Miniprotein binders against q53ft3. Designs and how they scored, part 2

Target 1, 195 residues: q53ft3
Amino acid sequence: MFGCLVAGRLVQTAAQQVAEDKFVFDLPDYESINHVVVFMLGTIPFPEGMGGSVYFSYPDSNGMPVWQLLGFVTNGKPSAIFKISGLKSGEGSQHPFGAMNIVRTPSVAQIGISVELLDSMAQQTPVGNAAVSSVDSFTQFTQKMLDNFYNFASSFAVSQAQMTPSPSEMFIPANVVLKWYENFQRRLAQNPLFW

## First folded at step 7 (miniprotein)

Design pA14
Fold by ESMFold2-Fast, scan of step 9:
Structure pA14 (fold): chain B 195 residues (1-195), chain A 86 residues (1-86)
Amino acid sequence: as target 1 above (195 residues)
Amino acid sequence: SPESYKRAIRYALFAQKYAELIQRELEKAGDPELYEEALRLFRKAAELYLKAAELYEKGDKEEAEKLMEEARELFLEALRLYEKLK
């Protein structure tokens, strides 16, 4: 359903499902990550009236996970870029992962996606320091990330086609990647602030 | 409790919306049997979540929780099939 992309790393498309409506991606060595892209693959849309709230979790000074709301993805805004460098562990604000027992390695950060009604999402406020604020910087960064993703996924698809098939769900079909890239480029060209 | 009732309703709506989405994709499927099975499971899960919500309103928490677990198993199986169908 979802993908998670960090520059210079393999794209992740196999989220761990931890509840009917909750998915998690692990981010090892998160201290070296400045930005994360969360996106829909374009093959399976959200049900009508639903979307995804995107959360970030990292260990605080005591090793305890702290969840923060970064933003949203929807059928109308199927991808988002977040700056995670400089985020503080926080207190307060309710989050849907609070009652969950998620097994993970200490010091590994996570991206969480909670599938929710759009009306419920509209009442939530993301942390103020996660958004990329400069229009020109945002457009350039987004274009570089799209190029990086497309080049990587295309190269991966070629490699996969030349190998004996492996039963791994991390492999993305080339046509799915191409369709996603074209749709995202079109939307970015129409409005660079569409998300 | 009000929270359990709302949770059951949310899950029922989620399952119903997935069922609608799958039904729209059936005619495009190369293997309609797998889509039909996923659709059946989502519809059954939605039915059980709705029954659980009614039991929560009546105060029959233990019976409601049993139906929630049965619905969850069906929902997760349906999601597993749906994610594979692409």
Scores: ipSAE 0.000, ipTM 0.179, lowest interface PAE 19.0, mean pLDDT 67

Design pbb3
Fold by ESMFold2-Fast, scan of step 9:
Structure pbb3 (fold): chain B 195 residues (1-195), chain A 82 residues (1-82)
Amino acid sequence: as target 1 above (195 residues)
Amino acid sequence: SSDWEEIIRKIEEALRRGDLETAKKLLEELLKEAEKLGNPEVIERIERYIEFFEKYVELGDEEWAKLFIEFAIRMAEKLSEK
């Protein structure tokens, strides 16, 4: 139902269901993470009147999990970008997870999603600095992803530069990848929501 | 205004047009009406959501801004219920 994305890492689409209404993603080596994207896969919508409260958990100085409310995802707002770098030293907030989902390794954090009534969500206040501009942050994140993709594809092309094409394999010339990348950047600059 | 449903309708219409400044003004009117008859705890929550709305308008995130207006409306509706 949900996905979780960090720049430079494989997208996670298989949340661990820890209760009927609670889902968790593990974030290993979280100290290197500045932003995390949480989104709905679009396959199954929330029931009417319901949404998801998004929490972040990290071990505090005593090794105890500290949960903070980052924000929400709903059928009308199915994705959000959160800044977590400042929260690694923050205070915990009120949360529905209790003692569940204890972080077992020192460098593993968790994103938790609690499916709740919209009326209940409206009574909660996210930590003030966690949510960021989806448009600007998505544009920046997309740029980084495009750079990563281009570098990866170019590396492959260089490795294959002197190979004769095989009928069982497809090869993409590096200049075609570069042209696509440049065209996509131009379109993104003209309208960040064109995709 | 004296009509909660009409103010809410106008806010929703402004949101459909993408007129966030008008929606904010109407929400502030709704808050002033709530202050006369409302629960201080609910009023404080609505004020907080208006603050988040302003933040996300400044960030250019209209969808987040609209969500916080929706939350403010839901809290305001609690003041009109038995």
Scores: ipSAE 0.005, ipTM 0.354, lowest interface PAE 10.3, mean pLDDT 69

Design pbg2
Fold by ESMFold2-Fast, scan of step 9:
Structure pbg2 (fold): chain B 195 residues (1-195), chain A 93 residues (1-93)
Amino acid sequence: as target 1 above (195 residues)
Amino acid sequence: SVEELLEYIELFLELAERATDPERLERYLEFALKYIELLARMTGDPELRKEVEELRKLIEEALKLVEEGKIEEARELIKKIRELIERIREKLQ
């Protein structure tokens, strides 16, 4: 019913069904993963009033799974991008050469999907911005940048009637800024993970 | 894409409408607002930008109603906002 994609890896389309309403994908070498895409295959829709809650799990120091809610997929929103690089990198995993003769915990994480009623999903809140989506993080950053630029630029605004020639000054046409913005949007649309 | 962002907005508004907890209701409205502001910045269509600005104002009104404890009024406004989104999506199809 579901698919899972990591940049640079083969797409997974065969989730392990661990219960009637629960599906799991294994993510080996998860320390190298920044983003995960979860999507519906489009052949079997959710029943009316139902959707999927998406979870991320990694092993703690005792090998016990730690689950976090990342977000949701539904018939109306059948795919989502999640940032997982900020959830747990493991301080010790950054310096593996110092522990070469010690038994290592496997570096395997999981994506879990729980099929739930939409009403039940409405009672849950995903973990912070790092685990929700790249769109949410980009929205906040872009909003702050645009507000800063607009406030700064507008402080120098003058009407055409008030303009006087100044050969030493440089002007950037509004059209150039718009074209840059359009190019940035195009790149983001082609690959939301390019940043 | 524009269509994908509208789907995200619709999802969070649907979750907001179903939420029984005011804190969750507020959080879902805030998520919808973030996606609306992204859509407003990314769209090149002046007509769509105008409609998105209207949606932004309505969601801000819904957040104010939630802050004032007027939960039922907020839910009715959310239903109206969802109807407007459906009309926008129909125009784009």
Scores: ipSAE 0.000, ipTM 0.349, lowest interface PAE 12.5, mean pLDDT 69

## First folded at step 10 (miniprotein)

Design w3
Fold by ESMFold2, look of step 14:
Structure w3 (fold): chain B 195 residues (1-195), chain A 83 residues (1-83)
Amino acid sequence: as target 1 above (195 residues)
Amino acid sequence: SPIQEEFEKLMEEARELFYEALRLYEKGDKEEALRLFRKAAELYEKAAELAKKNNDPESYKRAIRYALFAQKYAELIQRELEK
């Protein structure tokens, strides 16, 4: 039903369904994560009049979960980008997840999605700096991820004269990365939701 | 408490039907998914009646919420089938 994407990581498409109306994704090494994308896979919509409240949970210094409401996803807004970098020392919020198993390692957080009536969701208040909830914001985030990847890969570019032989590794020419980058940007400009 | 045991059995059976209905719906088996969502809703409603008899308002609220959720999916699928 849901997917969760963090830059530089494989997309998660198999949420842990912990109740009929509750879904969870684990985020290992959460302190290195600045943004997460939560989205509907498109295979199962919400029923009419319902949507999803999205929460972030991290362990506090005692290992106890701190839950914060990030925002919402709905059939009309099926994806959202949430900034979590400033929330890892923030205050908890009211949440419907009750008692959850506590992960032993302090580096694992969770994204929780609670399916609820839209009227109930309208009365909930997300933490103020979390929600980045528009197609334009998703496009900007994606563009920044693309720029970051290209700049990172380009920083390793060397001329053939400077290359250290490494026969156990495979290499790709830098122009392939540039061509991929240019093609992807062109596709985004024509249809920001082409994927 | 025999009533609590019956409640938990109904809730577990309804949950399994609900999860299977979701899997069928995802695969496009809408008629079978509809049937299972309706059965799940019926079982959640019966569980809610037991929770009320057992004076357990939190279990009652939970069962009613899941009954409504299953009913809402049944309504969605019915509309899709009738176009």
Scores: ipSAE 0.692, ipTM 0.892, lowest interface PAE 1.1, mean pLDDT 80
Fold by ESMFold2, fold request of step 15:
Structure w3 (fold): chain B 195 residues (1-195), chain A 83 residues (1-83)
Amino acid sequence: as target 1 above (195 residues)
Amino acid sequence: SPIQEEFEKLMEEARELFYEALRLYEKGDKEEALRLFRKAAELYEKAAELAKKNNDPESYKRAIRYALFAQKYAELIQRELEK
């Protein structure tokens, strides 16, 4: 139903469903994370009149979870970027995950998504400065990523005539793929919306 | 108590149906998903009645919330099938 993306990491598309209406992603090494993207995969929409409240949880110095409301995702706004860098020492808020039997490592934070009525969500207040501009859908992000890769790689293309007698074939040096990956990872970490 | 034991049995049965309905819906088996969401909603409603008899307002609220959630998915799927 949901995906979770951190710059420089593989996208997570398999949330742990901990209740009918609650989903969790683990965020290992959370101290190094500044922003998280939460989005709808498109496989299962919210029912009419419902949406998702998105929470961030990290363990305090005693290993106890501290939960904070980041913002929302809905069918009409199916993706959002949340800043979490300033929240790792913030105060908790009321949240729907307190009675859940959620397994996690003490040094691992979590993103929680609670499916709720839109009217109930309208009465909730996210922690300050957590919400950032929403991102385009996963499909648009993926297409822009592919376009970026194609443009980068094609600037290094060589013809077979430049290497061997086969002039209608074009080749890309193998290290171009690695360089593109490193560059894209760095740029996305610096600005999730650079694309 | 016996009422609490029956409540938990109904909730577990409803949860299993709800999760299977979601899986079927994701696969495109909308007719069967609709049937299971409706059945799950019925079981959640029965569980809510038991929680009321047991004077357990938090369990009542939880069961009603899940009943509503299952019903809303059933309504969504029914609308999709009629298109």
Scores: ipSAE 0.712, ipTM 0.900, lowest interface PAE 1.0, mean pLDDT 78
Fold by ESMFold2, fold request of step 15:
Structure w3 (fold): chain B 195 residues (1-195), chain A 83 residues (1-83)
Amino acid sequence: as target 1 above (195 residues)
Amino acid sequence: SPIQEEFEKLMEEARELFYEALRLYEKGDKEEALRLFRKAAELYEKAAELAKKNNDPESYKRAIRYALFAQKYAELIQRELEK
């Protein structure tokens, strides 16, 4: 019914079904993960009036699970990107997974999906930094990467008067980097997925 | 107790039917999946009545939730078959 994707890892398409309405994916070495994508495979939709609440669980310092609501997937929004890097020391929340997670090893977190009525989901509040739209998340990530690269490169800028002659080295005029930054930023505003 | 034993048997039987119905639905065997979802819903409803008789509101709520879930899948599949 569901898939779970982490950049640089194989996609998981075989969730562990722990109850009729509960599905779990294991995330080993979760501390290296910043974002996860949760999506519907397309083989089994939610019934009318239902959707999925998506949770993240990690072991605390005592190995006890801490669960946090990330957000939602529905037939109308069948995939979502969730940021989890900021949640690894966050406060737990009420959740429907009780003591139902089967494996609680020290370096393994879990993604839980609870199939629920849309009315019940509307009454839930995700943790404030977790849910990101796929377009908004990509755009924000890309903008921050652009800013980081430009600021780093420009911090090494020197004028010709400040240069020591070095005929064996190649140089790039600083305005070339600026023009690339401005062009990339413009293309993102027009189409965040142009690449 | 006899009521609790019957409840547990109904819930287990319903769960097995529910999981099989999901597998059949995923494979495209919609008519058999529909039949099994309906049977699962019936068994969850019977389990809910036993939980009510046993004054076990948490088990009652869980059985009713699963009955509704199975019924909603049955409704979904029925509509697909009528297309």
Scores: ipSAE 0.711, ipTM 0.901, lowest interface PAE 1.0, mean pLDDT 81
Fold by OpenDDE base, look of step 11:
Structure w3 (fold): chain B 195 residues (1-195), chain A 83 residues (1-83)
Amino acid sequence: as target 1 above (195 residues)
Amino acid sequence: SPIQEEFEKLMEEARELFYEALRLYEKGDKEEALRLFRKAAELYEKAAELAKKNNDPESYKRAIRYALFAQKYAELIQRELEK
């Protein structure tokens, strides 16, 4: 249902579903990460009146998770880019992920997506510095990222006949990637700050 | 307590159905996904009633939330099948 992309890293398309309405991506070596892209795969939409609240979690000096609301994804805005580099020293906020007994290594952060009612999401306030503020720098960054991702993903494209059963791996149809790419480019062109 | 045990059993069964429904939906088996979401919703609702009887508002809220979520997917799929 969801994907997570960090520049220079492999795309993550298999979120850990920790509850019916909760999905988590692990981000190793999070200290080197500046931006994260969260996107819908297009395979499963949100139900009517629902969307996703996107949270970032990192361990504090005591190893306890600090959760911060980054923003939102919806059927109308199926992808978003978040700056997380400046959040690593921020204060924690209330989050819906409870005491997840996730064995956290100190270098691993998490992206959490909580599926919620849109009305409830409207009452939440993302951290102020999670949004990318520079339009020009962002446009250049996103275009480069998108191109790299598309090129990378397309290089692994195989026909259905060429697919080998691998129960441990998730596959994304090439058309989904292309559709996402096209939609993202279109939105970026219309409003560079659509997130 | 027996009520709590039954509640957890219902929640677990509903969860299994919910996860399977999502998987099937993603694979394009909409009819079976719809069936499972509906069943999951029913089980969550039953669980909610038990939580209510047990005066456990947190469990009640959780069960109701999942019931709603399952119902919303059922509605979504139903609409897709009608197109």
Scores: ipSAE 0.779, ipTM 0.931, lowest interface PAE 0.5, mean pLDDT 84
Fold by OpenDDE base, fold request of step 15:
Structure w3 (fold): chain B 195 residues (1-195), chain A 83 residues (1-83)
Amino acid sequence: as target 1 above (195 residues)
Amino acid sequence: SPIQEEFEKLMEEARELFYEALRLYEKGDKEEALRLFRKAAELYEKAAELAKKNNDPESYKRAIRYALFAQKYAELIQRELEK
């Protein structure tokens, strides 16, 4: 039903179902993890009016689990990216996993997914800055890429008077590139997935 | 107590049905999955009643939560079968 991805690691597609409505992924060597992607596999959807609350658990200095609400996944938003690196020093929150007998090791964190009513989920407050907007990050990356390209290309711009004769080469006016860039930016701003 | 033992038995049976229903649903056996979810829901509800009689609100809440969850899957599958 659920998958978990850490960059540089194999994808996990087999959550441990610890209860009817509780799923857990183990994250070994969690201290090296910055981001975690949690996603639905698409094999089993949430029932109507239900979604998943995504929690992160790590051992505190005493070895006791600290659970924090990262965010949510739903049928409408079947995947989410969470930054967990900054949470490793945070305080615990209320969580639905407290009564569960989960085997814990000092170096292993856990991602817990609790299937809950959407109405109940709406009452929960994720820890700040845990949820990474995929759209925003993508847009920022794309913008930086475009800027880099434009800057690179423009660095070779010369006036017609400065052109070295090269009969075998075709030339594109710099204004064409700029116009394309501006149009692309506009479209990206309107719909990051316009292509 | 006998009531608690019966409660746990029902919960375990329902859990097994629930898990099997999920597996079957994932495999595409919607009809059987539906049947098992409905049966699981019934067992959870029965368990909830026992918990109520035993004045165990936590067990009651758990059973009701699972009953609802099973019912929701049953409804989902039923709708899919109607399409």
Scores: ipSAE 0.797, ipTM 0.938, lowest interface PAE 0.5, mean pLDDT 88
Fold by OpenDDE base, look of step 10:
Structure w3 (fold): chain B 195 residues (1-195), chain A 83 residues (1-83)
Amino acid sequence: as target 1 above (195 residues)
Amino acid sequence: SPIQEEFEKLMEEARELFYEALRLYEKGDKEEALRLFRKAAELYEKAAELAKKNNDPESYKRAIRYALFAQKYAELIQRELEK
């Protein structure tokens, strides 16, 4: 139902369902994470009148989880980007995950999604600095992800002369990747929220 | 207490049905998912009544919340099947 993306890491598409209305992603080495994207997979929508409250949890100095409301996802807004790097010094707020026995390991943060009525969500106030509100910040984040992908993909590029025959493998010309990258950048520049 | 034990039993059974319903819905088996969500909702409602009888407002709220959630999915699927 939900996915979680950290730049430079594999996408997570298998949330731990800790309750009927609660889903959790683990984020190892959370200290190195600046932004996280939470999105709906599109396989299961929210029922009418419902959405998801997105929470972030990090261990405090005592190893206890500190939960903070980041924002929301809905059928109308199926993805959101959150800045979590500045939340490490924040205080915990009321959260729906406090009573859940969630397996925790040191240095692992968590993203929690609570499925709630939209009316209830409207009464909640996210932490002020969590939502990436600036188009510039969002664009920069996306650009970094694109660059990382391009750099990664291009590192495997070989010339035809350098290619060793491998009949069992399929190859994609590097220019196809480049073309995709350029097209994506163009679309991003036109509308940072095109995707 | 016997009431609490029965409550937990109902909640567990309903949970299993709810999780299975979600799985089936994701797989495209909407008819069976619908059936299981409805059944789960009924069990949650029964659990809620037990919690009420046992003067346990927290358990009641939890059961009602899940009942509503199951009902909402059932309604969603029903509408999809009618299209």
Scores: ipSAE 0.771, ipTM 0.929, lowest interface PAE 0.5, mean pLDDT 86

Design w3
Fold by ESMFold2, look of step 10:
Structure w3 (fold): chain B 195 residues (1-195), chain A 83 residues (1-83)
Amino acid sequence: as target 1 above (195 residues)
Amino acid sequence: SPIQEEFEKLMEEARELFYEALRLYEKGDKEEALRLFRKAAELYEKAAELAKKNNDPESYKRAIRYALFAQKYAELIQRELEK
């Protein structure tokens, strides 16, 4: 029913079916994997009104599986690419695979697919626990935007002696831009989501 | 208990039918797959009745979920056969 593909590896087309509605692929050496593709083989569609919730699992320091929702595949979107490189230290999310733990080596992660009603899937939020790094990424992105704006504006700075007469133009003193930059940066450090 | 033993037998029988129905469907044997999905759904429903009599709500929910899943595949295949 499903396939799983990692760049540079053989495609897996023989998921372990661990329940009527649950399928699992093993990912050995998961720490070297950045992306995984999950797709429907095309031989068995989902029934009308159903689809698949796709989860990623890795062993924690005790060897216990930690599951995180990646996203979905459906008849209308029968393949999806998921980035997993940032998920290997997240806390587990609610998932349907807890009782189906199969003993694996500590270096093996898993992709789990749970067949569910589309209405049930619409109530789930992918990458919720894996998004712990998203605040750090948002902060880094925001800092880069701040630096970009400040550097751009500063590149037009001129001394009073270098100004040409332009009475129809408005000017902003360079220190106003600097103060805005410093204030924004301070607020971002206090609350990355203030804006 | 005898109720729990019957429940487990029904669930296992239904699961075997469900897996065989999936295999047949994948190979294109839609008429036989349809028949097996309907049989599996019936057995899951009977198992759900036993779980309710045994006051086991988790087993009831699981059996009903699998009955619905089998019924949904039966509906899909029936519609394909009517085309």
Scores: ipSAE 0.674, ipTM 0.888, lowest interface PAE 1.2, mean pLDDT 79
Fold by OpenDDE base, fold request of step 15:
Structure w3 (fold): chain B 195 residues (1-195), chain A 83 residues (1-83)
Amino acid sequence: as target 1 above (195 residues)
Amino acid sequence: SPIQEEFEKLMEEARELFYEALRLYEKGDKEEALRLFRKAAELYEKAAELAKKNNDPESYKRAIRYALFAQKYAELIQRELEK
């Protein structure tokens, strides 16, 4: 139902469902993370009148979890970018996740999504610095993500002559990745919110 | 207590159905997902009634919340099947 993306890391598409209405992603080495993208996979929409409250949980100096409301995802806004790098000094907020029997390591944070009524969500106030509202910040993040992906993928590129026959393995031409990258950049430049 | 035990049993059964319903829905088996969401909702409602009888408002609220959630998905799927 949900996905979580950190630039330079593999996309997470398998949230841990800790309750009927609650999903959790683990973010290892969270201190190195500046931004997180939370998005709907599109396989399961929210029911009518419902959406997702997105929370961030990190251990404080005492190892106790601090939960903060980052923002929301809905059928109308199925993805959002959150800045989490500056949240370490933030105060904890009320959250619906209670005492979860999730083994926490000091280096692992969590993204929690609580499926709630939209009316209830409207009563909640996200932390002020979490939502990436500026087009510029979004564009910069997206560009960095794209560059990272391209560089990573390109590092595995081999020529036809360098390929070892592997009939069971599928190969994608590097040029396809490049074309996709260029096309995406073009669209992003034209309209940062083209999707 | 026996009531609490029965409550938890119902909640667990409903949860299993709910999770399976979501899985099936994601896989495109809408008819079976619908059936399971409805069944889950019924079980949650039964659990809610037990909690109410036991004067356990927190358990009641939880059960009702899940019942509503299951119902909402059932409604969603029903609408999709009617298109």
Scores: ipSAE 0.810, ipTM 0.940, lowest interface PAE 0.5, mean pLDDT 88
Fold by OpenDDE base, look of step 14:
Structure w3 (fold): chain B 195 residues (1-195), chain A 83 residues (1-83)
Amino acid sequence: as target 1 above (195 residues)
Amino acid sequence: SPIQEEFEKLMEEARELFYEALRLYEKGDKEEALRLFRKAAELYEKAAELAKKNNDPESYKRAIRYALFAQKYAELIQRELEK
């Protein structure tokens, strides 16, 4: 349902579902992370009137998890870029993940997505400066979307031997997707507004 | 307590159905996903009633939240099937 992308890292398309309405991504070596992109895979939309509150968790000086609301994703806004580098020393807020005993390892942060009613989300206030401004956000978003797409598509890759014949379905070779991805990344690097 | 045990049992059963429903929905088996979401919702509602009887508002809220979530997915899928 969700993907998570850190620049220079592989896209994560398999969130750990820790509850019916909660998904978690692990971010190893979080101290080196400046921005995170959270996006919907497009496989499962939010139900009507629902969206996702995106939280970031890091250990505080005492080793206790600190959760902060970064922002939101919705069907209408299926991706978002968040700056997390400046949040690493912040104070925690109320969060929906507090009751969950999620095993944490040192240097690993977490992105948590809580599926909630839009009305409830409207009452929440993201931490300041977590939302990246539009231009940098766009480039990062595009890169992340590309990564997400590639990872998503790749997750469905099967060998010919594993394919079940389905004459009614069209198949795209994984190499085509990869080439598209590489080309798109190249173009994006050259001109973030190439489209 | 017996009520709490039954509550947790219902919640676990509903969770399994919910997770499977999501999986099936993602795979495109909408009909079965719909069925499972509906069943999950029913179980969550039953759990909620038990929590209410047990005067456990936190458990009640959790169960109701999941019931609603399951219902919302059921509604979503139902609409998709009607198109």
Scores: ipSAE 0.774, ipTM 0.929, lowest interface PAE 0.5, mean pLDDT 85
Fold by ESMFold2, fold request of step 15:
Structure w3 (fold): chain B 195 residues (1-195), chain A 83 residues (1-83)
Amino acid sequence: as target 1 above (195 residues)
Amino acid sequence: SPIQEEFEKLMEEARELFYEALRLYEKGDKEEALRLFRKAAELYEKAAELAKKNNDPESYKRAIRYALFAQKYAELIQRELEK
């Protein structure tokens, strides 16, 4: 039903369903994570009048989960980017996961999604700075993904002396990738929302 | 108590049906998924009645919430099938 993406990591598409209306993703090494994308896979929509409240949880010093509301996903807004870097020592918020015993690995955070009525969701307030409303946050996420692509593609560059004939394989000169990378960075600097 | 034991059994049976209905729906087996969501809703409603008899408002609220959720998926699938 849901996917979870962290920059520099493989996408997760297999949430653990811990209740009829509750789904979780594990985030190992969560202290290195600044942003998380939560999105609907498109295989199962929310029923009419329902949507998803998205929470972040980390274990406190005693190993007890601390849950914080990040924001929402709905059929009308099926993906969202959430900043979690400022939440790793904050106070918990009211949440629907308190009656469940969710087994977790120590030092692993979780993203929780609770399927709820839209009217109920409209009364909830996300923790401040959790929802991405800053152009800077989107730009930083995009830049890191762009850097990852450039570094990966560049690692396959070969010199002219090392080229081998390969009629079934198409080649791109390395300077094309560099020009694209530089041009993209320039456009982001001029208009972080040009996408 | 005997009522609490029956409640937990109904809730577990309903949950199993609900999860199977979701798996079937995801695979495109909408007619069978619809049948299972309706059955799950029925079992959640029976569990809610037991919780009411046991004067357990938290269990009642939980069972009713799951019954509603199953019903809403059944309604969604029914509308898709009528297209």
Scores: ipSAE 0.703, ipTM 0.898, lowest interface PAE 1.0, mean pLDDT 79

